# VHH binders against Leucine-rich colipase-like protein 1 (LRCOL1): the designs that were tried, part 24

Target 1, 137 residues: Leucine-rich colipase-like protein 1 (LRCOL1), of Homo sapiens (Human) (a6ncl2)
Amino acid sequence: GYGPQKKLNLSHKGIGEPCRRHEECQSNCCTINSLAPHTLCTPKTIFLQCLPWRKPNGYRCSHDSECQSSCCVRNNSPQELCTPQSVFLQCVPWRKPNGDFCSSHQECHSQCCIQLREYSPFRCIPRTGILAQCLPL
Key: E = the ipSAE of ESMFold2; O = the ipSAE of OpenDDE; V2 = 0.75 times the mean of E and O plus 0.25 times the DockQ between their complexes.

## First folded at step 24 (VHH; framework vhh_7nfr_2)

Design z03 (from y02 with S100N E103S; at its last look DockQ between E and O 0.47; V2 from the best seeds 0.57)
Fold by ESMFold2, look of step 24:
Structure z03 (fold): chain B 137 residues (1-137), chain A 121 residues (1-121)
Amino acid sequence: as target 1 above (137 residues)
Amino acid sequence: QVQLQESGGGLVQPGGSLRLSCAASGFTFRSYHMSWVRQAPGEGREWVSSIYSSGDDTYYADSVKGRFTIARDNVKNTLYLLMDSLKSDDTAVYYCARDNYPSGKWDYDYWGQGTQVTVSS
């Protein structure tokens, strides 16, 4: 039945028009539907859900919610990128294999970032070769 | 067949700048990480800077951080070291070195002949 006394701020905006609130849109769905950060009137899914577009893996992000994977983690660079979840559904950053250049122990799977010779860069190396410098903690 | 040839060294005053170049040939340059290493008179060789094959990530010794910039041009097969705010302690022969990472070794397998940088008034 028709609801005679509800205050209606009737929406008239079509798909693709800029919006701030769901109610501005005929679709009742105001969300991000592109890489642009502003919200647009957007179709709901076939299940009547008003869902934002999320970034695929490898896209730059600032927040887990921006990513399809729900993981926005810092990789082997200063950038945070959308990254797959682990087998256990945890957001664990990828760690560098042995031989890769590094600046800190935590960048490495081995947790060991050492300069082996004065002319060498710092590299991820296995812990078993170093007793005092690469602690397992 | 692998050739690394440095150039761009010279005499500069303290606070001056230089750009070193390393021309690479005889190998697929873009597949190799590269480094600059220097040797001051009477001293051993000292790591200066390294760059990934892609050019995306760079690493610097603490003694040069903020003053030197490593770069590469994978089209021209050339490695660069841009040196600013030079000090007398930077006086050395500068070598480019090819990182052996793609072969699974963690050492340099080829070195250039070096270019002399002398910082004095």
Scores: ipSAE 0.475, ipTM 0.849, lowest interface PAE 1.6, mean pLDDT 80
Fold by OpenDDE, look of step 24:
Structure z03 (fold): chain B 137 residues (1-137), chain A 121 residues (1-121)
Amino acid sequence: as target 1 above (137 residues)
Amino acid sequence: QVQLQESGGGLVQPGGSLRLSCAASGFTFRSYHMSWVRQAPGEGREWVSSIYSSGDDTYYADSVKGRFTIARDNVKNTLYLLMDSLKSDDTAVYYCARDNYPSGKWDYDYWGQGTQVTVSS
């Protein structure tokens, strides 16, 4: 007897994509995300266990295991954030993008925290000029 | 219509405390960063403090750091400024301002009318 040909459902969703059922995911794991009441495709361990969805860089965390990078690091603010992992498996502090409020140059990805106007907060801004100087625009 | 209304200003002695409030209406308050700005007589406007929309992160000018606390209640649509250890140099009109961060602009788009704070012996 010809067993039912498993229809190769060619449209398996990748990790991080929205799903409703385990079968929709390439990993065969559709789990609830910790950030929103959404279900996402998650990795499957060698022991056939579905892992919870992990937070991307820039999101608040309490433990390394919450982060996709496995790095939950305290930045210059009292908050711990998921940060990138270097090639050497070291956690790199997350730095703020342009436009964010800041207190020091070190908080910014650009390494430039300035007050554009006397009545405005300090913000991370891009470096300008050939010499990449931290100048008010 | 977007409205910001400051209150809580008054006369206080040096070393005293005061709490300012800013009532917000006409917009989704929880979606905007907010700031306090002050203007002393004969001087320009000076940034005092800012708070993110979530209320989790706060920033202060060096002149008020350790003395002032910015806070917000997103259910009540209200911004607060707790001022402790007040000095004569803190005498100013205090304004509530909405940060236009969601639009990518680097400035305030709405201001309150201000509330007078006077620190004098």
Scores: ipSAE 0.721, ipTM 0.941, lowest interface PAE 0.5, mean pLDDT 87
ESMFold2 (binder alone), look of step 24: mean pLDDT 84; pTM 0.852

## First folded at step 25 (VHH; framework vhh_7nfr_2)

Design A1 (from y02 with S54K; at its last read DockQ between E and O 0.38; V2 from the best seeds 0.61)
Fold by ESMFold2, look of step 25:
Structure A1 (fold): chain B 137 residues (1-137), chain A 121 residues (1-121)
Amino acid sequence: as target 1 above (137 residues)
Amino acid sequence: QVQLQESGGGLVQPGGSLRLSCAASGFTFRSYHMSWVRQAPGEGREWVSSIYSKGDDTYYADSVKGRFTIARDNVKNTLYLLMDSLKSDDTAVYYCARDSYPEGKWDYDYWGQGTQVTVSS
């Protein structure tokens, strides 16, 4: 059978177990607590609040609510990313900073994605020179 | 104190598969992007693949795309390269390398000793 259940009858899942609803967890708190997209049973704060962790800028997202900035925007890239808000509470288009990995020019703030050396990955590189060319530094 | 140690290389037939491992120690592995780089006999080093510190995105050289898979286990501090459909052009010493991004020169600051992969043709 199912066997005897004590302390775990209806709210049986411990911290770190996958869940869909608060009631599944001993903590009564089912939320995102890591970079993983799935909700997990998590401890409540010292003020007994069940609060989700939110993603910083540059993390992959599907919805604005996943982001600390409340902005999940596609900037002509293959995926949406958490982006900053302006002082006027508008989502600012964000592209990858210099040095980050890339596969196309349009992913980069600099619009410049090159492989500096044969052993290096493609990276977003600053534009240099008076003609704003994609040149290595 | 940073240590990177590759293993899993060997001799295989064309079309065969290998799994390379890179054991990392002496640093917080989960905080660093990592790459595989290879060097064929008599040639310079060539980028193969890179993975973000959290493992949430990956990049591949065109020559290996669709055949190789980079992965990492941030609990075991190990980087992997799963190589399928191997060709004679894949014969090389394979190195794991730690990325210096964001504070370095956007290059590798530490390398392993390498593991030999030989695909007979």
Scores: ipSAE 0.627, ipTM 0.900, lowest interface PAE 0.9, mean pLDDT 81
Fold by OpenDDE, last read:
Structure A1 (fold): chain B 137 residues (1-137), chain A 121 residues (1-121)
Amino acid sequence: as target 1 above (137 residues)
Amino acid sequence: QVQLQESGGGLVQPGGSLRLSCAASGFTFRSYHMSWVRQAPGEGREWVSSIYSKGDDTYYADSVKGRFTIARDNVKNTLYLLMDSLKSDDTAVYYCARDSYPEGKWDYDYWGQGTQVTVSS
């Protein structure tokens, strides 16, 4: 019995052409290609994955999935931006640099919020010594 | 010349309210963080509150949280301290101070003369 010849529907659209369905594309991948809500024929990844375009670092985001870094966090601005992950692939929110006013250790990049003087506000201060202690300078 | 002048202090009963003002002159007020510091009789200076130059972030000592509000008007070059639910322990001379952080120091470089706040029944 002659098995049904799978008509190789040769998708005719090349990379960058507008599409509505994956099948329209030679790559078999029709995804959002930019900030514009247009779907274009897109190349698959080296792992043959059809992935939508994700926002690079510095772009406004609402969810981690929107970012190439998979990290959408608030920075010094009230806006959430795509941010690179840490060396340990951690998506960490922006933390205050040394010298900034703080209310808790967690607000500071140094993880050290200290009142240096009784008449001074609490500030993020660098940790000192080999043990990285949170001590007044 | 940099000048800071506090006003609005006075005698109030416990539970009362006051509004302090600090008029700033001789510098670009909007470029500096500002603080209120108080000194009770026989005690050292105590930090009360701080506000960023833009007025977007405020910080308070635990002793005044929920009762005091720091604010600023950068057009009027004025710092404010709204004090509600005043207690006897709030009796002090209140100073406005300019933060020296923009100059790379984590201190105050200029102080007002202070205004007396007395909370007594």
Scores: ipSAE 0.761, ipTM 0.954, lowest interface PAE 0.4, mean pLDDT 89
ESMFold2 (binder alone), look of step 25: mean pLDDT 85; pTM 0.865
OpenDDE, look of step 25: ipSAE 0.704; ipTM 0.934
ESMFold2, fold request of step 26: ipSAE 0.594, 0.569, 0.482; ipTM 0.887, 0.884, 0.849
ESMFold2 (binder alone), fold request of step 26: mean pLDDT 84, 84, 84; pTM 0.853, 0.857, 0.857
OpenDDE, fold request of step 26: ipSAE 0.723, 0.755, 0.724; ipTM 0.948, 0.953, 0.945
ESMFold2, last read: ipSAE 0.598, 0.577, 0.595; ipTM 0.892, 0.884, 0.890
ESMFold2 (binder alone), last read: mean pLDDT 84, 85, 84; pTM 0.858, 0.865, 0.859
OpenDDE, last read: ipSAE 0.739, 0.761; ipTM 0.951, 0.955

Design A2 (from y02 with D62N; at its last look DockQ between E and O 0.29; V2 from the best seeds 0.56)
Fold by OpenDDE, look of step 25:
Order: structure tokens, then sequence, then C-alpha cells
Structure A2 (fold): chain B 137 residues (1-137), chain A 121 residues (1-121)
């Protein structure tokens, strides 16, 4: 008697999660990330082709092909970041939201990158109240 | 229970190198930004470096920029600090700290016990 094949409850991993096999992913696509020695769950096209992993907005990049948006641009930051595309498929500047780590005021949507405490990293801070005055780094 | 345990500290000569490690447990390590903070004798705590949860973005204090490298292994649940070209001013207890940003806070919620780094001739 062929015993019931225990359906391995393969917990389907989401996009961007580490994987070893296609069946581990909800997308049924586990592909090597060209930027990392790891395989990740990647999106599948309408033609059932697995796409390579691409970085979301706000991540460092070197080429447009690294980004989900297909836009890798240098903003007011010394680093190139994945940025959103406009409705016209133009790359638009991306700036960090409040709370994110920063190294310059220009990185922040608030235009204010400050260290709140000596033991804390520099963060993008909202320009409200006393913090309306953002001192140069 | 969330735990952070630093290791790799020691005595080194000026110009020497050390590698610190922080072993994390009791939480989803890959979901949190991490930082190194140091405290020299008689001084307050000083931010050294931070790394995003993904490991893609790193930040450094000006005092250590170009000499220190922060890294993480999300598979091993380990944070690293590679310290090159060490100076006497780098002498401190080095702490691993978990960033509380995912919880909507702009601080640290957990700290390790620290590891002593002494740079002396």
Amino acid sequence: as target 1 above (137 residues)
Amino acid sequence: QVQLQESGGGLVQPGGSLRLSCAASGFTFRSYHMSWVRQAPGEGREWVSSIYSSGDDTYYANSVKGRFTIARDNVKNTLYLLMDSLKSDDTAVYYCARDSYPEGKWDYDYWGQGTQVTVSS
C-alpha cells in the first residue's frame, strides 16, 4: 500500500525571501540574485518566466537593472539609489522618510538629517517645533 | 527572550585590527536594523555604525569612517564590526544594539553586555 505522501507543507515564501527550490516560493520562482550569492523568491511573468530579484526604492544600486523601478539615480546623496518612475516613465528623485538613517540633509524628505542623541545614528527628522532649525552636519 | 552577545574584543597595538561579533537570538534578526555603540572610560556612549536590516546600507561616525566596516549575516543572526587601523582613541567598551525603528521608535530597545577593546602600545 502506497502510504499517503505527506504533503510537505512547503511554507510558501514571499518575494525577496531566501529559497533553495522554486516550490518554496509562492511565485514558484527561486532565482539567484546577481547581486548576492543567495537565491531569492522572485516574481513570475505572465508567461510563467522567473524574473531576477530587483531592489526596491531606497536601496543602493549601481545600474538601472538592479532596481524594481528600473531607475538607479544619484540624488542629492553621494550614493545612487533605486528611485520611482513617474507616470511618464521618468526616474524621479527619491528621498528618505522620517526615521531612516542618513548622512546628509539632502537625503531626507524633510531636508533634515540630525543625531538626536550621541549614541544614536543620524536620522531624517521632521522639521517641526524646535527641530525646524536643522543644523549642518 | 531577545539576547545580544558581543565577542572579539581584546588588547591590540595601534595600527592593529580586530573583528567584533554580536550573536543575536530571540527575535527575527533580519527584520531589524542594528548598530554598534561604544563607551570610552569617563565618556558617554558614542554611536559608531549602523546597518539596515537588509545589509545593503551602512553608516559610520566620522571618527571611524574609512577604518571600520559594519556587516551582518542574517543567516547566522550575527552582526560584525571589522576594525582596522585602530587608534588609542578607539579604546572603549563596544555594544551591539537593536534599532527600535520597526516599532515606530527612533532608539535602541535592546543592548548587549559589551566587549572591551583596548588599543595600547
Scores: ipSAE 0.718, ipTM 0.941, lowest interface PAE 0.5, mean pLDDT 86
Fold by ESMFold2, look of step 25:
Structure A2 (fold): chain B 137 residues (1-137), chain A 121 residues (1-121)
Amino acid sequence: as target 1 above (137 residues)
Amino acid sequence: QVQLQESGGGLVQPGGSLRLSCAASGFTFRSYHMSWVRQAPGEGREWVSSIYSSGDDTYYANSVKGRFTIARDNVKNTLYLLMDSLKSDDTAVYYCARDSYPEGKWDYDYWGQGTQVTVSS
């Protein structure tokens, strides 16, 4: 039997040259490695992984792994954006203080968004008691 | 003296539209969140809608979402409530109210006198 028929690229491009497929590159790694959207021949990591450029803060994202910060969260935006991690290396959005208007518990630092009175808007409120219940004061 | 003066109420047919206005004076209007609150006959007061001092974000009770629009003009010091697709259940006195956030008890510190909206065939 005949072996598999492959189309081989005989060009071996160096680091920084434009490419479309990994095999065009001597590194066997063709990925985005800058703010520009073009793919370039790029060195693999020390563990021989061909990893793409990651998005800076402020870029739209769907997963934490897309971001340089490893943090893809909604922070007062209609969609998720790459966002810096906190001082404690936590990937959490900035949240509203007590008294502010809200539409969901997750918007609030307290994790508690309720309507205290029929005539009041929904507000972020402190949780009450030792059990940290989301109840009115 | 803080003053809030509502206007624009009246009698309308079901499915009709009205625009309520609330003229504000005696304070720096653009620094305060504002709300509309209504009181139907025989009922307590019910929150309708709220808007941030900047006008950037708006909030609505489920009963009016998609039909009412809150807006403000910080140059004219006027709060608005645009009411579309009115139903008989919207019959009420409508009040504008100044929010005390962040300085107060997270409540309203001043109210207007109200304007009557009546929706009937």
Scores: ipSAE 0.596, ipTM 0.888, lowest interface PAE 1.1, mean pLDDT 81
ESMFold2 (binder alone), look of step 25: mean pLDDT 85; pTM 0.863

Design A3 (from y02 with S54K D62N; at its last look DockQ between E and O 0.35; V2 from the best seeds 0.56)
Fold by ESMFold2, look of step 25:
Structure A3 (fold): chain B 137 residues (1-137), chain A 121 residues (1-121)
Amino acid sequence: as target 1 above (137 residues)
Amino acid sequence: QVQLQESGGGLVQPGGSLRLSCAASGFTFRSYHMSWVRQAPGEGREWVSSIYSKGDDTYYANSVKGRFTIARDNVKNTLYLLMDSLKSDDTAVYYCARDSYPEGKWDYDYWGQGTQVTVSS
C-alpha cells in the first residue's frame, strides 16, 4: 500500500486503441480518425494538433460538427449529408433553380414545384400571386 | 440534324411488359434531360417520365409510378422506358422528347415520331 503521494497519469495506449480521453493515449490524442464510430488513440498532425477527422461533402451525417464544411443538411437526399456552406458562410440546403425537375415545393428555390402543362414534368417555377399559394407563371 | 427514333411498341396483354427504346443522333445526348410523353386516342399528350442528362435521377407521373422505369445509355445514345404491369389505360402513342433545360423555354425542343403501345384483352 502506497501513501498519499501525488499520482501521475501515465499515457499507455498506442495508436488505434479505444479511448475516452486524450491522456489515455501515448499520442495524447483521442479522437475520431475515420468513419469509425468510436474515438481511438490517433497520431497528432505534423503541426502537433489533435484534430478529429471530419467527413467530406456527400457523407451521411447527423450534426454539423461531423463535416469538414461544418454543414450537415438534407440536399437532394432522404438523409442529411455533409454539404458546402452558402456564399455568406450559412449552412442552408441547396435548392433547385427555376426550370429544374422536382417532386415537391421544398426542393425549389422558389418553393414552387408545378406541372405547367399536362405533357410537361413538374418543374421549379417562379412564385406568382400572393404568398398564400404557389401558382403557375 | 437532331433525330429521335422510338421503337419497341406493339400489342400486349394486360399485365404484360414492353421495353421502348429511343435512338438519339445529331446532338450531344449526354448533355440533355430526356422525357417520355404519351398520347392516348382522342386525348392530349400526357407526361410519363423524365431523366436527368447524367441519368442520376428520375421522375414519374403518378399514373405509372412503380410500374414504369426510365433509363438511358449515354454511350449508345439511347433512352429506354421499361413498362411492367401494363393496363388498358396505358394504350397510347409514346414519344421520346428532348428537354430544353437549361437552354430554351423549359419545354421540349425535339420530339420523336412515336411508337404505338396497345394493351388489349
Scores: ipSAE 0.595, ipTM 0.888, lowest interface PAE 1.1, mean pLDDT 81
Fold by OpenDDE, look of step 25:
Structure A3 (fold): chain B 137 residues (1-137), chain A 121 residues (1-121)
Amino acid sequence: as target 1 above (137 residues)
Amino acid sequence: QVQLQESGGGLVQPGGSLRLSCAASGFTFRSYHMSWVRQAPGEGREWVSSIYSKGDDTYYANSVKGRFTIARDNVKNTLYLLMDSLKSDDTAVYYCARDSYPEGKWDYDYWGQGTQVTVSS
């Protein structure tokens, strides 16, 4: 009697998740990241070719090729980040949304990095009402 | 129940080093940003350092920048504060705090009991 083939519930991993085999990925692509000795689930082209995984916007990078946007730019922070490209293929500096930790006003989309309380970290704050005034850090 | 427990405090001489630990339990540690906050005698609470949930980004108060290092081990559910070049002004109770940002708040929702750090000759 042929025993029931245990359907390996291959939990399909999403893009960017660590993998060992192509079958582990929803994309059926598990490729080595050119920048790290780790294999990750990567996108598959319409031609069934596996693409290298690239970092989304806001992630630390060292080269343009690391980014989905193909744009790794040093913003007002000491770190280079993956940034969006404009329609004209120009790199637009990525800025942090409200609520994120910050060290300078320039890091924030709001251009406002403040410490709301002495025991709290500096955060990007919306420029509304009394908070429209941002004090120099 | 969410629990944070600090350890590693003590008495050190100026220029000495300490390593604080904060053991976290009762929640998904890797999902929360964490901070160290200190309170000196007779003073208010002062932010010291913060780290993102993934541990990939860190922030420091100017008073401790270049001397302190915040780190985390998401496997061990532990937050760390490496303190080098300690000064008398670093004397305080140090608290581990969980950031409440994932819940839509820009504050801390849980605190440890604190650990005493005393820097004295």
Scores: ipSAE 0.656, ipTM 0.917, lowest interface PAE 0.5, mean pLDDT 87
ESMFold2 (binder alone), look of step 25: mean pLDDT 85; pTM 0.863

Design A4 (from u02 with S54K; at its last look DockQ between E and O 0.40; V2 from the best seeds 0.55)
Fold by ESMFold2, look of step 25:
Structure A4 (fold): chain B 137 residues (1-137), chain A 121 residues (1-121)
Amino acid sequence: as target 1 above (137 residues)
Amino acid sequence: QVQLQESGGGLVQPGGSLRLSCAASGFTFRSYHMSWVRQAPGEGREWVSSIYSKGDDTYYADSVKGRFTIARDNVKNTLYLLMDSLKSDDTAVYYCAKDSYPEGKWDYDYWGQGTQVTVSS
């Protein structure tokens, strides 16, 4: 026969068990350790840090904090994706290259979205001229 | 070898609906953006709608927004234009066009033969 485990002993959970607070875990570390959103008792790093796993670049996200890059931005897709920070530590959305379809100047790396011909869709095109004007090629 | 064949045109009353289809062959359909273009009697060709190769984004001329829907089936290699609330000024030959992006000079490299849509009382 097996006796019931007292509920007071749940504060000493092992690695991989679900948790809500660090104190529930023998490791004293309750965090996200995979793509799954649930927190689990997790080993600390060799520097005794309790660090969450975060999504690599290209994964779908809703908030900056989900991403290893700390950048969750909307590219030329309806979904936000984890993207690298710029060299200036900014979350800069990826913008469309020249030739791609667009609806507004802001979607384009060139900041220039125009319809080259009446039968053509609007496309990102390079700015032209010495004044960097948004004109057809 | 690239072939684009439109179908589904016809005569319809104002306020009516039609579904145009474009059967594509001779290229990897799912790798290319596609467009619908129309030509009214006595006029030049006019852009109608475009769709990304994956089908995830769509674009429409202002004259057809909210009335037309572009779609594609990358398994059947078929492009569609669902036309609703048709008006007399939608009367035109409708062409399916293969986009050259990203490989070409940001233009269409192949066109279908067209299908006639006539909206009249």
Scores: ipSAE 0.545, ipTM 0.864, lowest interface PAE 1.2, mean pLDDT 81
Fold by OpenDDE, look of step 25:
Structure A4 (fold): chain B 137 residues (1-137), chain A 121 residues (1-121)
Amino acid sequence: as target 1 above (137 residues)
Amino acid sequence: QVQLQESGGGLVQPGGSLRLSCAASGFTFRSYHMSWVRQAPGEGREWVSSIYSKGDDTYYADSVKGRFTIARDNVKNTLYLLMDSLKSDDTAVYYCAKDSYPEGKWDYDYWGQGTQVTVSS
């Protein structure tokens, strides 16, 4: 008697997770990242073609093709980051949310990078109350 | 219980190098940003460097930029500070600090005991 083949509950991996086989991925696509020697789960097109994995907004990049947005832009940061596209398919600068580390005001969505304490790193902070001037405390 | 233990401090001559380590335990190390903070004798605590949880982004105080390198090994749960071209002004107790974000405020919730770095001729 052929015993019931235990369907290996292949825990389907999400997009961007390391994989070895297509069947490991929820998308059924495990492809080599052109930028890394590692295979990752990648999106599948409507035509059942596997796309290369691309970086989300805020990730470091060197080329537009690395980004999901197809926009790799050097902001006021020394590094190029994946940035969103406008409705007109123009690359817009990505800025850091509140709480993130920063080195300049321009890096922050709030346009305010402040060291709250001498022992603390500089952080993007909201421009509210006394912080509206974005001066170091 | 969260524990941070610094090591690698010592006496060095000006222009020398040191490597500090911070062994972390009691929390998911890879999920938190980490920092080095120093305190010189008679001075307040001064931020030295910070690194993101993934280790992909680093920040430095102007006083140490180009000389110090912060790094982490998330497998070993260890934070590092490579200190090159050391100066007398770098003499301090160096502390490893755990970032409280996002659970806490924009501060540190845990500190190590510190390791002494002395730069003297």
Scores: ipSAE 0.665, ipTM 0.921, lowest interface PAE 0.5, mean pLDDT 87
ESMFold2 (binder alone), look of step 25: mean pLDDT 83; pTM 0.834

Design A5 (from y02 with T58K; at its last look DockQ between E and O 0.35; V2 from the best seeds 0.55)
Fold by ESMFold2, look of step 25:
Structure A5 (fold): chain B 137 residues (1-137), chain A 121 residues (1-121)
Amino acid sequence: as target 1 above (137 residues)
Amino acid sequence: QVQLQESGGGLVQPGGSLRLSCAASGFTFRSYHMSWVRQAPGEGREWVSSIYSSGDDKYYADSVKGRFTIARDNVKNTLYLLMDSLKSDDTAVYYCARDSYPEGKWDYDYWGQGTQVTVSS
């Protein structure tokens, strides 16, 4: 019915710029990005597919649909995060790697969240060797 | 080459507010987690707050939780600390520090010169 308002030149819009059509983007990929309410130029996958960008694991979220995993849960975190999904379509706990900031032992893959120095933040620390068991926060 | 420069300190009344800034240069600011650390007279350095490189996740020491807000502007390469409801115990030199995670030893690899905050009775 209604055609384009104007002829479009091939654009060199970069990743993250607003768009309506794929050809406006250098990536030739204009799709929904869960970080924005509108379509944005996004990179294609390594198989050259133009898919909606969704948040990877560990990103803050409000709804399952924002996450690549389709899992937006509050496991042992003070906030909802994107977490992995099992082969049975159940959300599994995502836990932080060693060195990452934390507020409780349960946030860490190691189950160990401590402050090594008074000037350091609490971090996930390895539980190996002769280290003492971590205490609850 | 890496430089961190704090500003915004000063003398304030109890219950008052200050906003500290830390201008960063010589590195890709948006790739690094950042922290505020303070040192009261005669004491060692004490962690205050940390923020992820993305700005989304924020962490606070119990002594400042609910009163201080950490923030960053990855376009202006600036770290902020908004301090409300200041108390005499908050009197200290405040430093911004660059986190070495994940690549370095889990510690800070660069520090600013510090800015003095003084809360009088």
Scores: ipSAE 0.507, ipTM 0.858, lowest interface PAE 1.4, mean pLDDT 80
Fold by OpenDDE, look of step 25:
Structure A5 (fold): chain B 137 residues (1-137), chain A 121 residues (1-121)
Amino acid sequence: as target 1 above (137 residues)
Amino acid sequence: QVQLQESGGGLVQPGGSLRLSCAASGFTFRSYHMSWVRQAPGEGREWVSSIYSSGDDKYYADSVKGRFTIARDNVKNTLYLLMDSLKSDDTAVYYCARDSYPEGKWDYDYWGQGTQVTVSS
């Protein structure tokens, strides 16, 4: 009697899921994660080459190369995180919006950190005037 | 009603330390950024320090940087100012103030009555 062929339920795992073999992945790529001795399903190039797993947006990083976005920048936290690139494919660090406390102009999206009153903290404020000067409103 | 009450002021010698407290009530303390502001005799009010609602980010005036530490306990609804290496120039009434930014303003909407800090030999 021919025993029932165990249908290998090849559950195709998505990108970033733990794997042991290439065939487990929908991409047919199971590669070592640079961050952990674990193998993860990774993207496959148009040339059928397996790419190393890169961190998605929101993950802690130290280098741009760690991120899927190729952008590792400081966010509103003291930690560097993988962030999406701008519309112009630029890796731009997160900067504080208007109204937030600041210590330097570079912290602000407006590039303008000023103390509006002597009893007030320094805040990011919009630049004003035709010349976009960093002046209190 | 929103209330802020400072305490912990006093007379200290130069080089001494004080811990100020500000007890907050009548509002969701954890939702507001808070600041310390001081006023020396005959002078205007001067910003000292600010802390975000989460307590993670702190800012200091250059005159107090490295000597003062702002902190908060959102469970106790209390703002703190640890003052080390006190100088005569630190003599002032110290006020806690609630930041009005969550309400779309870039100022303070509520102030405490203040606590006197005197640094003298």
Scores: ipSAE 0.722, ipTM 0.942, lowest interface PAE 0.5, mean pLDDT 87
ESMFold2 (binder alone), look of step 25: mean pLDDT 84; pTM 0.860

